# Designs tried in a protein design chat: VH-VL binders against q58102. Part 2

Target 1, 198 residues: q58102
Amino acid sequence: LMDVHVLFSGGKDSSLSAVILKKLGYNPHLITINFGVIPSYKLAEETAKILGFKHKVITLDRKIVEKAADMIIEHKYPGPAIQYVHKTVLEILADEYSILADGTRRDDRVPKLSYSEIQSLEMRKNIQYITPLMGFGYKTLRHLASEFFILEEIKSGTKLSSDYEAEIRHILKERGESPEKYFPEHKQTRVVGLKKEI

## First folded at step 1 (VH-VL)

Design C5 (framework fv_concizumab)
Fold by ESMFold2-Fast, scan of step 1:
Structure C5 (fold): chain C 198 residues (1-198), chain A 122 residues (1-122), chain B 112 residues (1-112)
Amino acid sequence: as target 1 above (198 residues)
Amino acid sequence: EVQLVESGGGLVKPGGSLRLSCAASGFTFSDYYMSWVRQTPEKRLEWVATISSSGSTIYFPDSVQGRFTISRDNAKNSLYLQMNSLRAEDTAVYYCARGRYFDWLLSYFDYWGQGTTVTVSS
Amino acid sequence: DIVMTQTPLSLSVTPGQPASISCKSSQSLLHSDGKTYLNWYLQKPGQSPQLLIYEVSNRFSGVPDRFSGSGSGTDFTLKISRVEAEDVGVYYCMQSIQLPYTFGGGTKVEIK
C-alpha cells in the first residue's frame, strides 16, 4: 500500500480527495497544518475520526501566516497571501513525504499550483503531488460528495475552521484589523457524517 | 438544448395571490440551484428567490420575504413561486433562471426562461 | 446591499466602432477564494437576458471574441471591439458576492 499524505481541512473537498485516493489503492494519511496561533485543527480531528483515516496535526512556523496577514493588509485582498501559504506548506511537507495530495479542484483559482509549479516541485523534491479533483467538474464533485457525506454548512469565521483562513483572521484581529474588511462573507462545508462505507 | 418555460402570470388585484411555474428540460434539473429574477416595467432587474438543488435551502431579499415562497419538484423538473399579498411594485416579467453554485456561492445565471408577466392593478 | 452603478445610461455607436460600458460596485466583489463575482448579461430587444461574461473576464459559450470584460475590486468594464447590428440591446452587470444579488441599472446600446 503506498502512503499518501493529504492536506486536510475537514471540508468536503479534502475529504473527497482522501476517499478517491483510497479507492485507487493508496493508504491516505490526513494532515492538518497549524501555525500555533489558535487550535483551529480540532474540527478536522473529529472529521478524520468520522472518515476512519489516520490523522495528525503538523505545526509550522507562525511567521508564515504573519507574512500572509501582512500581504492581505498591503494588497487589500487575500488571494496571493493564501497562495503563498499553500505553496510554502507544500514545499516544507515535500521534504518529509514522498507522496502529497490536496483538495484542489479543476475550477479553483487559489490556492492552486500552476502546471509549471507542480513540475518544478516534483522534480526538485523528488516527490509525487496528486490533485485527485483536478480532473472533475463541479457537478461530479457535488454528486460524489453528496453520495458519501453528510455535510454541514458553516459561515467562514463563525466556527473554527481547519484551513489557513482561521489563523490568518486571528492575526488580522491582533493587528487591529477587521477580517471582514478583507474576507467577504461566504459559506464553507464540513463533513459531519457518512452516508455509505468508504 | 436547455429550456426553461414559465407560466402562471396574469392580472391580479392588490392583496391577491398568484403561483408561477417553470418547466425545465434538457439538463439534470436536480443538479442545479434555481432562481426567480424579475424585470420591472422600467427594465430594472431584481433577484426574487433562490432554492438549492435539493430544495432544503432557500433565500429571499427583504422586499418579498414573508410574502413569497419558492419550491421545486425534482421528479417533475418544475420550479414554483407562490406569491401572496401582491403589491403594485410586484408588477414585472418573472424569469426562471438556472444558477451555477459551487462552495454554496452563486457565481452566475447561465440560462434564463422566456418570462411570464405579472400585473398587479385595480 | 451592494449598489451597482452603470455608465453611460445609453450609447449610440456607428457600426464597426468600439463601445465601452462601465460598472461600479459600492464595495469590493473579490472573494477570499481569489474570484471576483461580477457578471455581464445582454438583453436583446424582445428577448430574455442572456449570459455574456462571467467572473469579470470569462466569455460564456458561444459569445464572440469581440466582447471582453476587465476590472478589479469595485471598477469593471465591458468592451465591444467592433459593434455589430446584433449587439443592440441592454447590457446589465451583476454582483453575486453576497445576498441580495444585485444588478446594475443597464446600459442601452443602439446603432446610429
Scores: ipSAE 0.000, ipTM 0.435, lowest interface PAE 17.9, mean pLDDT 85

Design C6 (framework fv_concizumab)
Fold by ESMFold2-Fast, scan of step 1:
Structure C6 (fold): chain C 198 residues (1-198), chain A 123 residues (1-123), chain B 112 residues (1-112)
Amino acid sequence: as target 1 above (198 residues)
Amino acid sequence: EVQLVESGGGLVKPGGSLRLSCAASGFTFSDYYMSWVRQTPEKRLEWVATISSSGSTIYFPDSVQGRFTISRDNAKNSLYLQMNSLRAEDTAVYYCARGGEWELDYYYGMDVWGQGTTVTVSS
Amino acid sequence: DIVMTQTPLSLSVTPGQPASISCKSSQSLLYSDGKTYLNWYLQKPGQSPQLLIYEVSNRFSGVPDRFSGSGSGTDFTLKISRVEAEDVGVYYCMQSIQLPYTFGGGTKVEIK
């Protein structure tokens, strides 16, 4: 069994990535990143138990999401900031783990490392970085997720999934900004059950 | 073939009620968000309701909030719109429409629309 | 609410000539995932609206190559390279980045 550490939000894409890696013969370990701002990791912990994978929360420097908030205020949209956080997280985790994975899709623009960035990361850190969903578009991913998972959307007014957005939104509020100015309303899903054994 | 067929429209007096139905076929109904969109006599398109694939989450614009209720029966592949306290401004052709992906239902927008059913609110 | 403004209100085109329709949103439609949630619909006379283009420039299944969408942020354009009789109808832009979903006022395309 080769260990792979999967960046995990509790959402359908990171969940599906872990399932695919298990089917390929890996031993997935789910990692949820927290920056010490709010306990946004709790829903991901629940989902990890449902999936039956080992899980841990890694707390990284709050300065990372503080810089992300600065970037959002400067750029007026969150894309570059989310990309910065994701790349920074991968750089840090690459010092500890030899095989990393995440839920990046074929159709994603952010967060998404270019092929050159992936090659650079792998060579400098002597690691493997796997994106199992990179070959699939939304229609295929929806089909695959529906085969394995019972999905629920996050109700209006409840906490969003354990991605970088939750803590960045909190920092924007602390700085007197309205997060809704930068992050339009968006439906989030999480895995709340299994339709079959994985 | 993917198909949506609306029914239940008609003539009703102000303050009255109507229940619209939409029968879906040719796809896994329980996987999709579903919406109602109306077209006024002036040909403006107005979104009026969305319901999640499980039926647990519903959304309305302020103009119909508290008067309309959206529901679904996944076992029957059917979507419903209960319209109460109808006003002249609710006069429109009402379309049933299929939403996109769960997490990214906004990505595709409403990709399949029914034929529409006409609702006329007049004295 | 995001306001969608279309110009022109109507367009009369000689067969085989190009047509261009503008759509402006009151807020950026670019989301943190790098996608821009702008759709175009066509309603032919006596028919239901049908999806033409999603995410600014992606043609929906079966939509001819003569239709193209472009734009970013708040400014979007739908172009028809060579208008045919079957293209007559009302075109609507629509934002799907946030609720409530909102549509442009429509642009009626007619053949001269």
Scores: ipSAE 0.000, ipTM 0.481, lowest interface PAE 14.1, mean pLDDT 84

Design C7 (framework fv_concizumab)
Fold by ESMFold2-Fast, scan of step 1:
Structure C7 (fold): chain C 198 residues (1-198), chain A 119 residues (1-119), chain B 112 residues (1-112)
Amino acid sequence: as target 1 above (198 residues)
Amino acid sequence: EVQLVESGGGLVKPGGSLRLSCAASGFTFSDYYMSWVRQTPEKRLEWVATISSSGSYTYFPDSVQGRFTISRDNAKNSLYLQMNSLRAEDTAVYYCARGDYDSSYFDYWGQGTTVTVSS
Amino acid sequence: DIVMTQTPLSLSVTPGQPASISCKSSQSLLHSDGKTYLNWYLQKPGQSPQLLIYEVSNRFSGVPDRFSGSGSGTDFTLKISRVEAEDVGVYYCMQSIQLPYTFGGGTKVEIK
């Protein structure tokens, strides 16, 4: 029975990744990343309890999201900054955990490692990096999530969100920037209950 | 008409337990975050607990974390606060209030139920 | 925790005269979503608190237009243009930008 450490936001995709890995015979451990700016991990902690998986919050250097804020100001949109944060998180976690996973989907653009980036990470760090959702399209993932989960829609960038965006928005505000200038408004889907045992 | 009616308050000794209930009517209960807010004998207002519309997310201040549990039964339009390991500082009038993190305000409050912790 | 400070502690107002209540937060209540998370509540004698104004300046349903809220950042004001007998009570400000939600100490408004 192999332990796998799953990057976890409390959202439907990272939740579904953990469920799939359990069904494949892994022992999932959920990890939520925080950068010490605001306690944006609260939703993920509660969802992990509902799912019944072991969970921990790992605090990383605030400078990572400060650099992300700099990149957003420079580029005028968040894509490259979010990608930078995600890749940096995986590089750091790879020093501690031999099997890592996340909720990256087939249809995602960001955050998403390229094939070459995945190969480089696995070889340099001597780890396995698993993206269970990469083989599935949006329609299949929507169906699977709805079979297992009770879902709640929340507005992206709210002060209680558990994504990287919440802490980056806070830093942009500290620097006199309006985050709404850079981030589009959209709804996030969070897992708030189970429809069946996993 | 939105109405919230609390019950379950009383006198209890330090270390004891008490369960408060709130009966909601006049709105779709399952659409709203619900909270408990208490008022101390000094008339200070203190937020105590919040629960999401589905019941899956709960939030507490450090002063009650681990001692209090908030829950809800959407089929019965009811909100609950289970209070364990009660302390003298928990003495207050406890109000049931309707609210949402996205809106971030409490728009309707119940009449309150009194909890007294004394030896 | 964000500390909310209200001044004055109490006000005695002649009927028909204006009243002004100040609320100061220990840090900015402006969120990255562009909203400022400051709310005002009124507790009339023997009654539960009731919402007056949310997000700085929005009057809640049924609240008379003699009540107005203003401010930004850390400094906020609630004004009553012409105080009436029914306005007697304790007024509380509240921040909801960060957990835990915190309230001001209250300002008592009495009629002379």
Scores: ipSAE 0.000, ipTM 0.450, lowest interface PAE 17.2, mean pLDDT 85

Design C8 (framework fv_concizumab)
Fold by ESMFold2-Fast, scan of step 1:
Parts: sequence; structure tokens; C-alpha cells
Structure C8 (fold): chain C 198 residues (1-198), chain A 122 residues (1-122), chain B 112 residues (1-112)
Amino acid sequence: as target 1 above (198 residues)
Amino acid sequence: EVQLVESGGGLVKPGGSLRLSCAASGFTFSDYYMSWVRQTPEKRLEWVATISSSGSTIYFPDSVQGRFTISRDNAKNSLYLQMNSLRAEDTAVYYCARTYSSGWYRDAFDIWGQGTTVTVSS
Amino acid sequence: DIVMTQTPLSLSVTPGQPASISCKSSQSLLHSDGKTYLNWYLQKPGQSPQLLIYEVSNRFSGVPDRFSGSGSGTDFTLKISRVEAEDVGVYYCMQSIQLPYTFGGGTKVEIK
């Protein structure tokens, strides 16, 4: 009955967060953030249809990811920039939605709000911020995801990825930088089917 | 240069089958969604099928769902359309099209092949 | 399904004169991301369709600036400021906001 707005990339963690919240009695609404640089939200739209949840794309100010690109060039690695984007997105969404959630995991280092940052956000904005996966280690999350989902690995930085990274990589290229210089090669996981009803 | 070349069209009787092929060159085939779009004798354009870059996600309109199968072989840079239980209304020129679904465009068909003709007639 | 309606069915233009083509959708093509998913294609005689304009007003690579797209919601227009011989063909609008993707019936442009 209670609406919760879930930050959604189409990946296994944000998908699993939505499933858990539904089982707890919430009504999940999936939100994919776009910054108007490239339309990198297509994979998330496909996965939302597979999961059967309400979905929308919210366009935020391009300057957010432009600042992120500046930070990456200055710092020579993406961690602080990704953290900045995630915190900024949550601050903005907290002005409109009273219950927010994301796929932050126990083992994540970035993006991840500290306890004091969560308390500050909730008190200043008068919201609830829920991280359903915070109590689970990688083994449990892998097992749960494999029980519910058919997963596909995609190479990081492809034009089809639905996370903040895709648009930031594009801005780096526009500025004459090679994104591969800053971002390590890794695979991202997306949900492409269901193994059972959710 | 970027090219898409279709083959496999022909004349078939109602209820028959045909398999269309599309050979891609000049771009990284595995990075793109691919589609089939047909043009009727009356010159109407109709979307027929779309397949994701990996091949795991497939979309059809209701008019062909259950009769047509789209597939791809990224190692061979090839796209396929298996058409079964063909009907007179499937008569058309079939175009292979590169589908730009992220980056600069949202589901625009930016590169088209020359087309292959399918005629379903008794 | 979203129905796309084009007017006129055909248009004869004197060289150097402007041409205007209308496209109307049965429902809004505005997405929640603030973008409108309406594309224009040109099919020259004996050739395959080619992309002219994407997202209402953005020219595809190599498309001359005499082509411009405009519109919002359900009403869209393609304009050619000065029609040239190589602009002869059939123009199609297409919506890509939802499946199934649907095209207008086409507008034939020919030289008078």
C-alpha cells in the first residue's frame, strides 16, 4: 500500500531491492536517473517491464555529471565523483518522495552513504531511506539473485549501460579524455528474465 | 563503410516458411540492437522485430508473434528472421536495420539495408 | 497502438520553394524524461529509407540544414526551406515512445 521509490539501474541489486520491498508490503516505483547527455536508460526500461514494476525516467541537471567528470580528471579515479552524484541524486529526490530506496550492499564502498549521512538526509528532508541489501553479504545476494533472476553480464562503459557511468564516460570523451584511463575494466550484471514469480 | 546486406527472400505459398539473413560490416555488430522493418506493396512501413545486442531480449508486434523468430550470431556479424505460417499480408520488402536505442538516439533506425522481397501468393 | 497520421498524402513543389509536412499522433509522444520520441525518414525513389531527424528536431549526420523538425505532444511538422531535386521521395514519421513502433502513412514530395 505504501509507495517506495527505488533508484533503479536494471542491475541485479536494484532489482532485488525492489523484490524485497514488494514482499515487505510496499508498492515499489522504479526510478532511473538520466542527465540529458545520452539516453542510457533503455536497458533499465526493459528490465522494469520484465519485473512488472511501475517505472519512470527522471531527467536531472546535466551539470551534475559535468562536475563529476571534472572531479575524475582532477582526482584521477572515479570514486569521489560517483559518490557525489549518488548523494546529489538522493538529495534532489528527497524533495519529492517521502520513501526512497536503492540497491546499496553491505560490501559496497562507493556509492554508499555513511550512517551519519543517512541520519542527516532523513532528518533534514523528513523522509525514509531504505537499503534492503545492507544486511547481506555477497554470498547471500548471489544466491538470492540466482533464485529469482536470469542474469546477463555486460562490459562496463558500453553505450547500453543504464548507470551514472555511461553518461560520465561520454562527457570525458567530449573533453578529450579516454574513460578507460580512469575506469577499471569490469563487467556489470543486468536482469534479463525471471526464474519465478515475484 | 557501414553496410547491411539482406538475403533469403522469395516466392512462397500461404502456410510456407522462409529464413531471411542480414550480413553486417563496418561497425561493431555486437554493440547494437538490430531490427527488421518491412514495407508493404502499398508502401506502408511496419516494424517486425527487434533483438538486443546479446540476443537475450526479443520484441515482436502481435501480428507476427508466434510465427516469426529473430536471432543473431555475433561471431558471424549476422542477423536472421525465421518466418513460419506465412500469410498474404506478410508480402513485403524486408529491411534489416541498425537500431540505435541508447547514446544519441532513442530507437531510431539509423542504417538500413537494401531490402529483400518476400511474396506470399498461391 | 499509437496511430500516426500524415498530411498531405502528396505534395508538388516548385524548385526553391518551401514544403511542409504534418504528422499527428493518437496520443502524446512526450516521455517522462522530458524528451519527445518522434523521428522522420526519407525514402528516395528506388532506395531504402534513411533517417533524417530524430527526437523531433535533431538532424541526423549529413542531413542538410534546409530540413527542420518541430512540434510537441501530438502535433509535429517537417519543413524543407528550399526544396531541391534530390529531396524528391516519400517522407515518413515514426513514434518510438512505446511498442509497437508505428509509422505514418507517408507523404510523397515531387517537383512540379
Scores: ipSAE 0.000, ipTM 0.442, lowest interface PAE 18.3, mean pLDDT 85

Design C9 (framework fv_concizumab)
Fold by ESMFold2-Fast, scan of step 1:
Structure C9 (fold): chain C 198 residues (1-198), chain A 124 residues (1-124), chain B 112 residues (1-112)
Amino acid sequence: as target 1 above (198 residues)
Amino acid sequence: EVQLVESGGGLVKPGGSLRLSCAASGFTFSDYYMSWVRQTPEKRLEWVATISSSGSTIYFPDSVQGRFTISRDNAKNSLYLQMNSLRAEDTAVYYCARSTYRYTVGSYTYFDYWGQGTTVTVSS
Amino acid sequence: DIVMTQTPLSLSVTPGQPASISCKSSQSLLHSDGKTYLNWYLQKPGQSPQLLIYEVSNRFSGVPDRFSGSGSGTDFTLKISRVEAEDVGVYYCMQSIQLPYTFGGGTKVEIK
């Protein structure tokens, strides 16, 4: 069994990525990134336990999300900042792990590395970067997730969120900004149970 | 502080039905998975049913699947167990029990509080 | 189903002496998340079961430190360092790694 380290939020997509990688013969290890701002990793810890995969929280420099907050205020929307954080996280993890994966979807705009960025990362770091969901659209992902998972919808930006957004929102609030001014309203789907063995 | 009070037990003939209730207080009922666990006359403990915090997901062992249904009313802080096609083997004290604070079955690790139990006797 | 086997069936302890209860599972209770899902309950005479220890070694709120749990894989032990009169009852182990949740047959602890 080959170890693969999966960037993990506790959400539908990162969960499904881990399941698919296991079905392909990998040994998934789930990684949740925290920047030391708030303990936003608690939701991911719960979901990792449900999925039955090894899990760890990696704490990175809070300056990364402070820079992201600066970028959001400057650009007036979060896309470039989220992209910056995701690329930075992958660059750092590539120094430690030879096979990395995440839940990037075909229809995602951010976070999403370009083809050339992926090739550059893999070549410079001598790693494999896998995006199992890149070939699938929304309908296929919804179908696959519904076959494996019991899902609950939560509002983005709650304390239960384990993505980069939660800590960035907190920094924006500390600076007297309203995160709702910058982040679109949407529902996040989290995995709260399994419908069958994985 | 946390209290669970069962009711609805009684004597019933094989093939009969009973509905058990559990009244919860002292905690936010809608945040917890809830379970029924029974204790046979021989003092063996058997898990009977679990329901998610929202009520949308339920689990049963094979021995009661198709005969029992579990439901909850979060507005009334109440848990229910509808028992149909009762058998002599269903004779037991039925306990209402709270799972861990987390609202996921896969993260459930223990029954932290139990009610006083209600007795169900199935005899001909 | 995972079968849980407890030994001994009963034990009589002189007050202040230690007691040890064994629990064995038919399959490993170690999850791929690194946690082991084995819990201990106590049922005192005339009372409902109450949680003592969860996930092998964590004492539940209000449980005295004379109770300790240990073990790994398929072999688990509950120890009472010095048995007191209030510790009389039936002790049950339980696995929660998979459905259906299953319990051991119980170990009765009595005072001599």
Scores: ipSAE 0.000, ipTM 0.434, lowest interface PAE 18.7, mean pLDDT 85

Design G1 (framework fv_gimsilumab)
Fold by ESMFold2-Fast, scan of step 1:
Structure G1 (fold): chain C 198 residues (1-198), chain A 125 residues (1-125), chain B 107 residues (1-107)
Amino acid sequence: as target 1 above (198 residues)
Amino acid sequence: EVQLVESGGGLVQPGGSLRLSCAASGFTFSSYWMHWLRQVPGKGPVWVSRINSDGSSTTYADSVRGRFTISRDNANNTLFLQMNSLRADDTALYFCARDEGYYDSSGYYDYFDYWGQGTPVTVSS
Amino acid sequence: EIVLTQSPVTLSVSPGERVTLSCRASQSVSSNLAWYQQKLGQGPRLLIYGASTRATDIPARFSGSGSETEFTLTISSLQSEDFAVYYCQQYNNWPYTFGQGTKLEIK
């Protein structure tokens, strides 16, 4: 079994990525990133237990999300900042793990590495970067996730979110900004149970 | 009137370095995001790098990341591109351009309202 | 990355003619598309942004239309100064990409 370390939020896409990798014969290890701002990783820990995968929280430098907050204030939207955080996380993790994966979908805008960015990362770090969901459209992924998981939809920006947004939103508030000014309202999906064995 | 004037291009051997400059005039330089783009004759432009108004945020095309560094000197209205480890495929006419963009809830959108005349960079033998 | 394909590659026309240039995107770019004019020895000049909004000081004979994946630039009555290469650019998705260009030349 080859070990693969999967960037994990507790959401349907990163959960489905881990399931697919397991079925392909990999040994998934779930990684949730925290930047030391708030304990936003707790939801991901609970979902990892439900899925039955090994899980750990890796704490990275707070400066990464502080820079992301600065970028959001300047750009007036979160896209480039989220992209910056995701690419920075992958660069750091590539020093420790030879096979990395995440829940990037075919239809995603952000976070999503371009083909050139993927080749650059893999060559410079001598790793494999796998995006299991890249070949599937939104409708297929939603159907597959609903076959495996009991899902709950939650409003983005709640304290229970385990994505990069949670800690960035907190820093924006500390700086006197309203995160809702910058982040469009959307729903996140959380895995709260299994419908079948994985 | 808005003017952007590039300089610093030239002929250089593979593995060499060049520093490009872009002198801006006719507008409040410190209020604008700036870009570098390059173009091979007969082909369309290719985006290279972006810097925000105060220089605290920079982004790069993957083909130049780790080799090129964009910077700016707002006191002297000048944009720079430091190019290291130059390759034959970096050969192009290099333009600086002023950002004109907008933001809404779905994203940030950049297009280029003024460009310089370009400075040629040739990397060979 | 999003690929922009322009057609025709070259168009031979006479002054006074109406010309229409096409730009097709490999996936939707909404209306986030710009058009540029480039003359020999010069940098590009912004003509249109947001698919249909004319940039400052651009003559009324230039107009843009389209959305999603299909876009057109129209010059209603070609002038002698309009012989140039025209490029489209999408700014919906990073990295930003340009088409390969359409060259307008004298018939």
Scores: ipSAE 0.000, ipTM 0.426, lowest interface PAE 16.6, mean pLDDT 85

Design G10 (framework fv_gimsilumab)
Fold by ESMFold2-Fast, scan of step 1:
Structure G10 (fold): chain C 198 residues (1-198), chain A 124 residues (1-124), chain B 107 residues (1-107)
Amino acid sequence: as target 1 above (198 residues)
Amino acid sequence: EVQLVESGGGLVQPGGSLRLSCAASGFTFSSYWMHWLRQVPGKGPVWVSRINSDGSSTTYADSVRGRFTISRDNANNTLFLQMNSLRADDTALYFCAKEGDYYDILTGYYFDYWGQGTPVTVSS
Amino acid sequence: EIVLTQSPVTLSVSPGERVTLSCRASQSVSSYLAWYQQKLGQGPRLLIYGASTRATDIPARFSGSGSETEFTLTISSLQSEDFAVYYCQQYNNWPYTFGQGTKLEIK
């Protein structure tokens, strides 16, 4: 069994990615990134225990999400900032881990590395970067997640998420900005239980 | 039972230094973010400083930035506040506090457990 | 910064009474408000967070309500151990601020 380190938010997509990798014969280790702004990793810690995978929190430089907040204020929308954070995280983690994975989906716009960016990262860092969900559309992913998980639907910004968005929202508030001005309302799901053993 | 016990307060002259300690027990100290707050009698508490669970990230109130340093020793379940260049307006009871759980519906700094406080008096 | 104003400053009450304490914010803090109890010689004790969620091991007689700028802490059937100073705290806007406190005294 090969160790794979999975970027993990406690949401349905990163959870499903870990399950799929386990079914393929990998040994998943879940990693939640924190930037020292707020302890946004707590939901991910709880979900990792539910899933039964090893989990750790890695603290990276606060300046990464401060720059992301600056980009959001400048561009008036979060896409480029979220992409910047995700690429930066992968670059840093690639120095420590030989096999990385995340919950990037086929239909995602951001965060999502292009084929050329993936090739470049793998070659420069001599790693494997795996996106198990890239072959599946949203309907298939919803079906698979519902087979394994008990899901809680939450409105973004009303419950703390373990993704990059939570800490960026907090920095925007500290700067006197309303995060709702920049982030569209959306619903997110978290894994709160298992329907069957994985 | 969660307990936080502060020590190290005292009387000091302006420009002096003190090191406060907070001994934690009854919870997994290394898993929680920790804070220092201070309170003048008859007034509400004022936030001073915050440290994340592994000690790699710290923040400070504007009034103490550059003079105070928060740190922690997870092996001994102890939180510290090194106070330098003390001023008369730093006089207060100093509390250590555990941050509330952010996996709730709300974010921000509320404090689920506090110590009893250690007095710091800065006087000529 | 957001200023929290608590009223009354001091309240004299008898055991068994229903007590209501108010906290008003100078601008909206949504539901990001906590209540603490502080007894002489002790640190504050968390009672309520998120305006209305009771903290662990806090008796059911304590309840919180309100949103935006107007918040209340209610103690139904006051007990002898409830005589203390009560503080509200907002954590919606930096810097996070506390009220000046309401002192409950025996009538």
Scores: ipSAE 0.006, ipTM 0.564, lowest interface PAE 10.7, mean pLDDT 86

Design G2 (framework fv_gimsilumab)
Fold by ESMFold2-Fast, scan of step 1:
Structure G2 (fold): chain C 198 residues (1-198), chain A 119 residues (1-119), chain B 107 residues (1-107)
Amino acid sequence: as target 1 above (198 residues)
Amino acid sequence: EVQLVESGGGLVQPGGSLRLSCAASGFTFSSYWMHWLRQVPGKGPVWVSRINSDGSSTTYADSVRGRFTISRDNANNTLFLQMNSLRADDTALYFCARDYDYGDEFDYWGQGTPVTVSS
Amino acid sequence: EIVLTQSPVTLSVSPGERVTLSCRASQSVSSYLAWYQQKLGQGPRLLIYGASTRATDIPARFSGSGSETEFTLTISSLQSEDFAVYYCQQYNNWPYTFGQGTKLEIK
């Protein structure tokens, strides 16, 4: 069995990625990234316990999300900043873990590495980077998630959200900016229970 | 059941090299991440290096990066630490340890092999 | 690096007593805190991981509690074999860091 470290938010996509990897014969370890701004990892910790996977929170340099906030103020939209954070996280984790995975979907815009970026990361760091959900459209992912999970809607970017957005929003607010100016409101789904064994 | 036995320590001059070995038994060695840690008597352990199950990924403490190389031979259930450009502050008892249930805690340690760097 | 500070540095106790050892982290380590026992001439032995989960074959008298920056290890009824040095270790942030240890000695 091969260890795989899965970037984990507690949401349906990263949860489903972990389940798929387990069924493929991997040993999933869940990692939630925090930058020391707010304790945005607590819901992910709860979901990891529900799923029964090993989980840890890795705290990275606050400067990463401070740079992300600067990029958002400059560019007036969050895409490049979110992409920068995700690529930086993967670069750092690739020094420690030989197989990394995340919940990137076929229909995602950001965060999402291009084929060229994936190949570059894998070759430079001598790792495997797996995106189990890249082959599936929204309809199939909804169906699979609903078969395994009891889901709850949450507002994206809340204090309890375990994605990069929550801590970036907080830094923007500290700098006198309204995060809603840059981040449109959208809903995310969180895993709060299991419908069947995984 | 689980055993880790370190060897290869000794007295070496500053700038010298040593290769430490850790013989593992009682578990499927190729399925586990492994670590090297060191300890000065009377002080707490200090993490030195980590290697994943298949040897494709290694990580080092800042103080040893570029000087130490961790490696493994899964066919012979052996973990290695090649130590080059040794300094007086590398003097310690060196332990190999098994990663506990994929959480980076250390569930089994060896007895340690002493390394002394002095003129 | 996260610094772990253990207190007291030395504790003198008698068998049968309840003992509590403390570990404080310079930054939050969530629940990713382990406790080890080290006897003279031996490598450390894992007692507790995830702040409160007992490792395999560890007696029920050992218990861990705490989160974020404040953690405790409790031995409910000290036995003669429990006299040792105890270390806390965080595994939330690379590099792994250990406390300086608490020495438990016979009164």
Scores: ipSAE 0.000, ipTM 0.436, lowest interface PAE 17.9, mean pLDDT 85

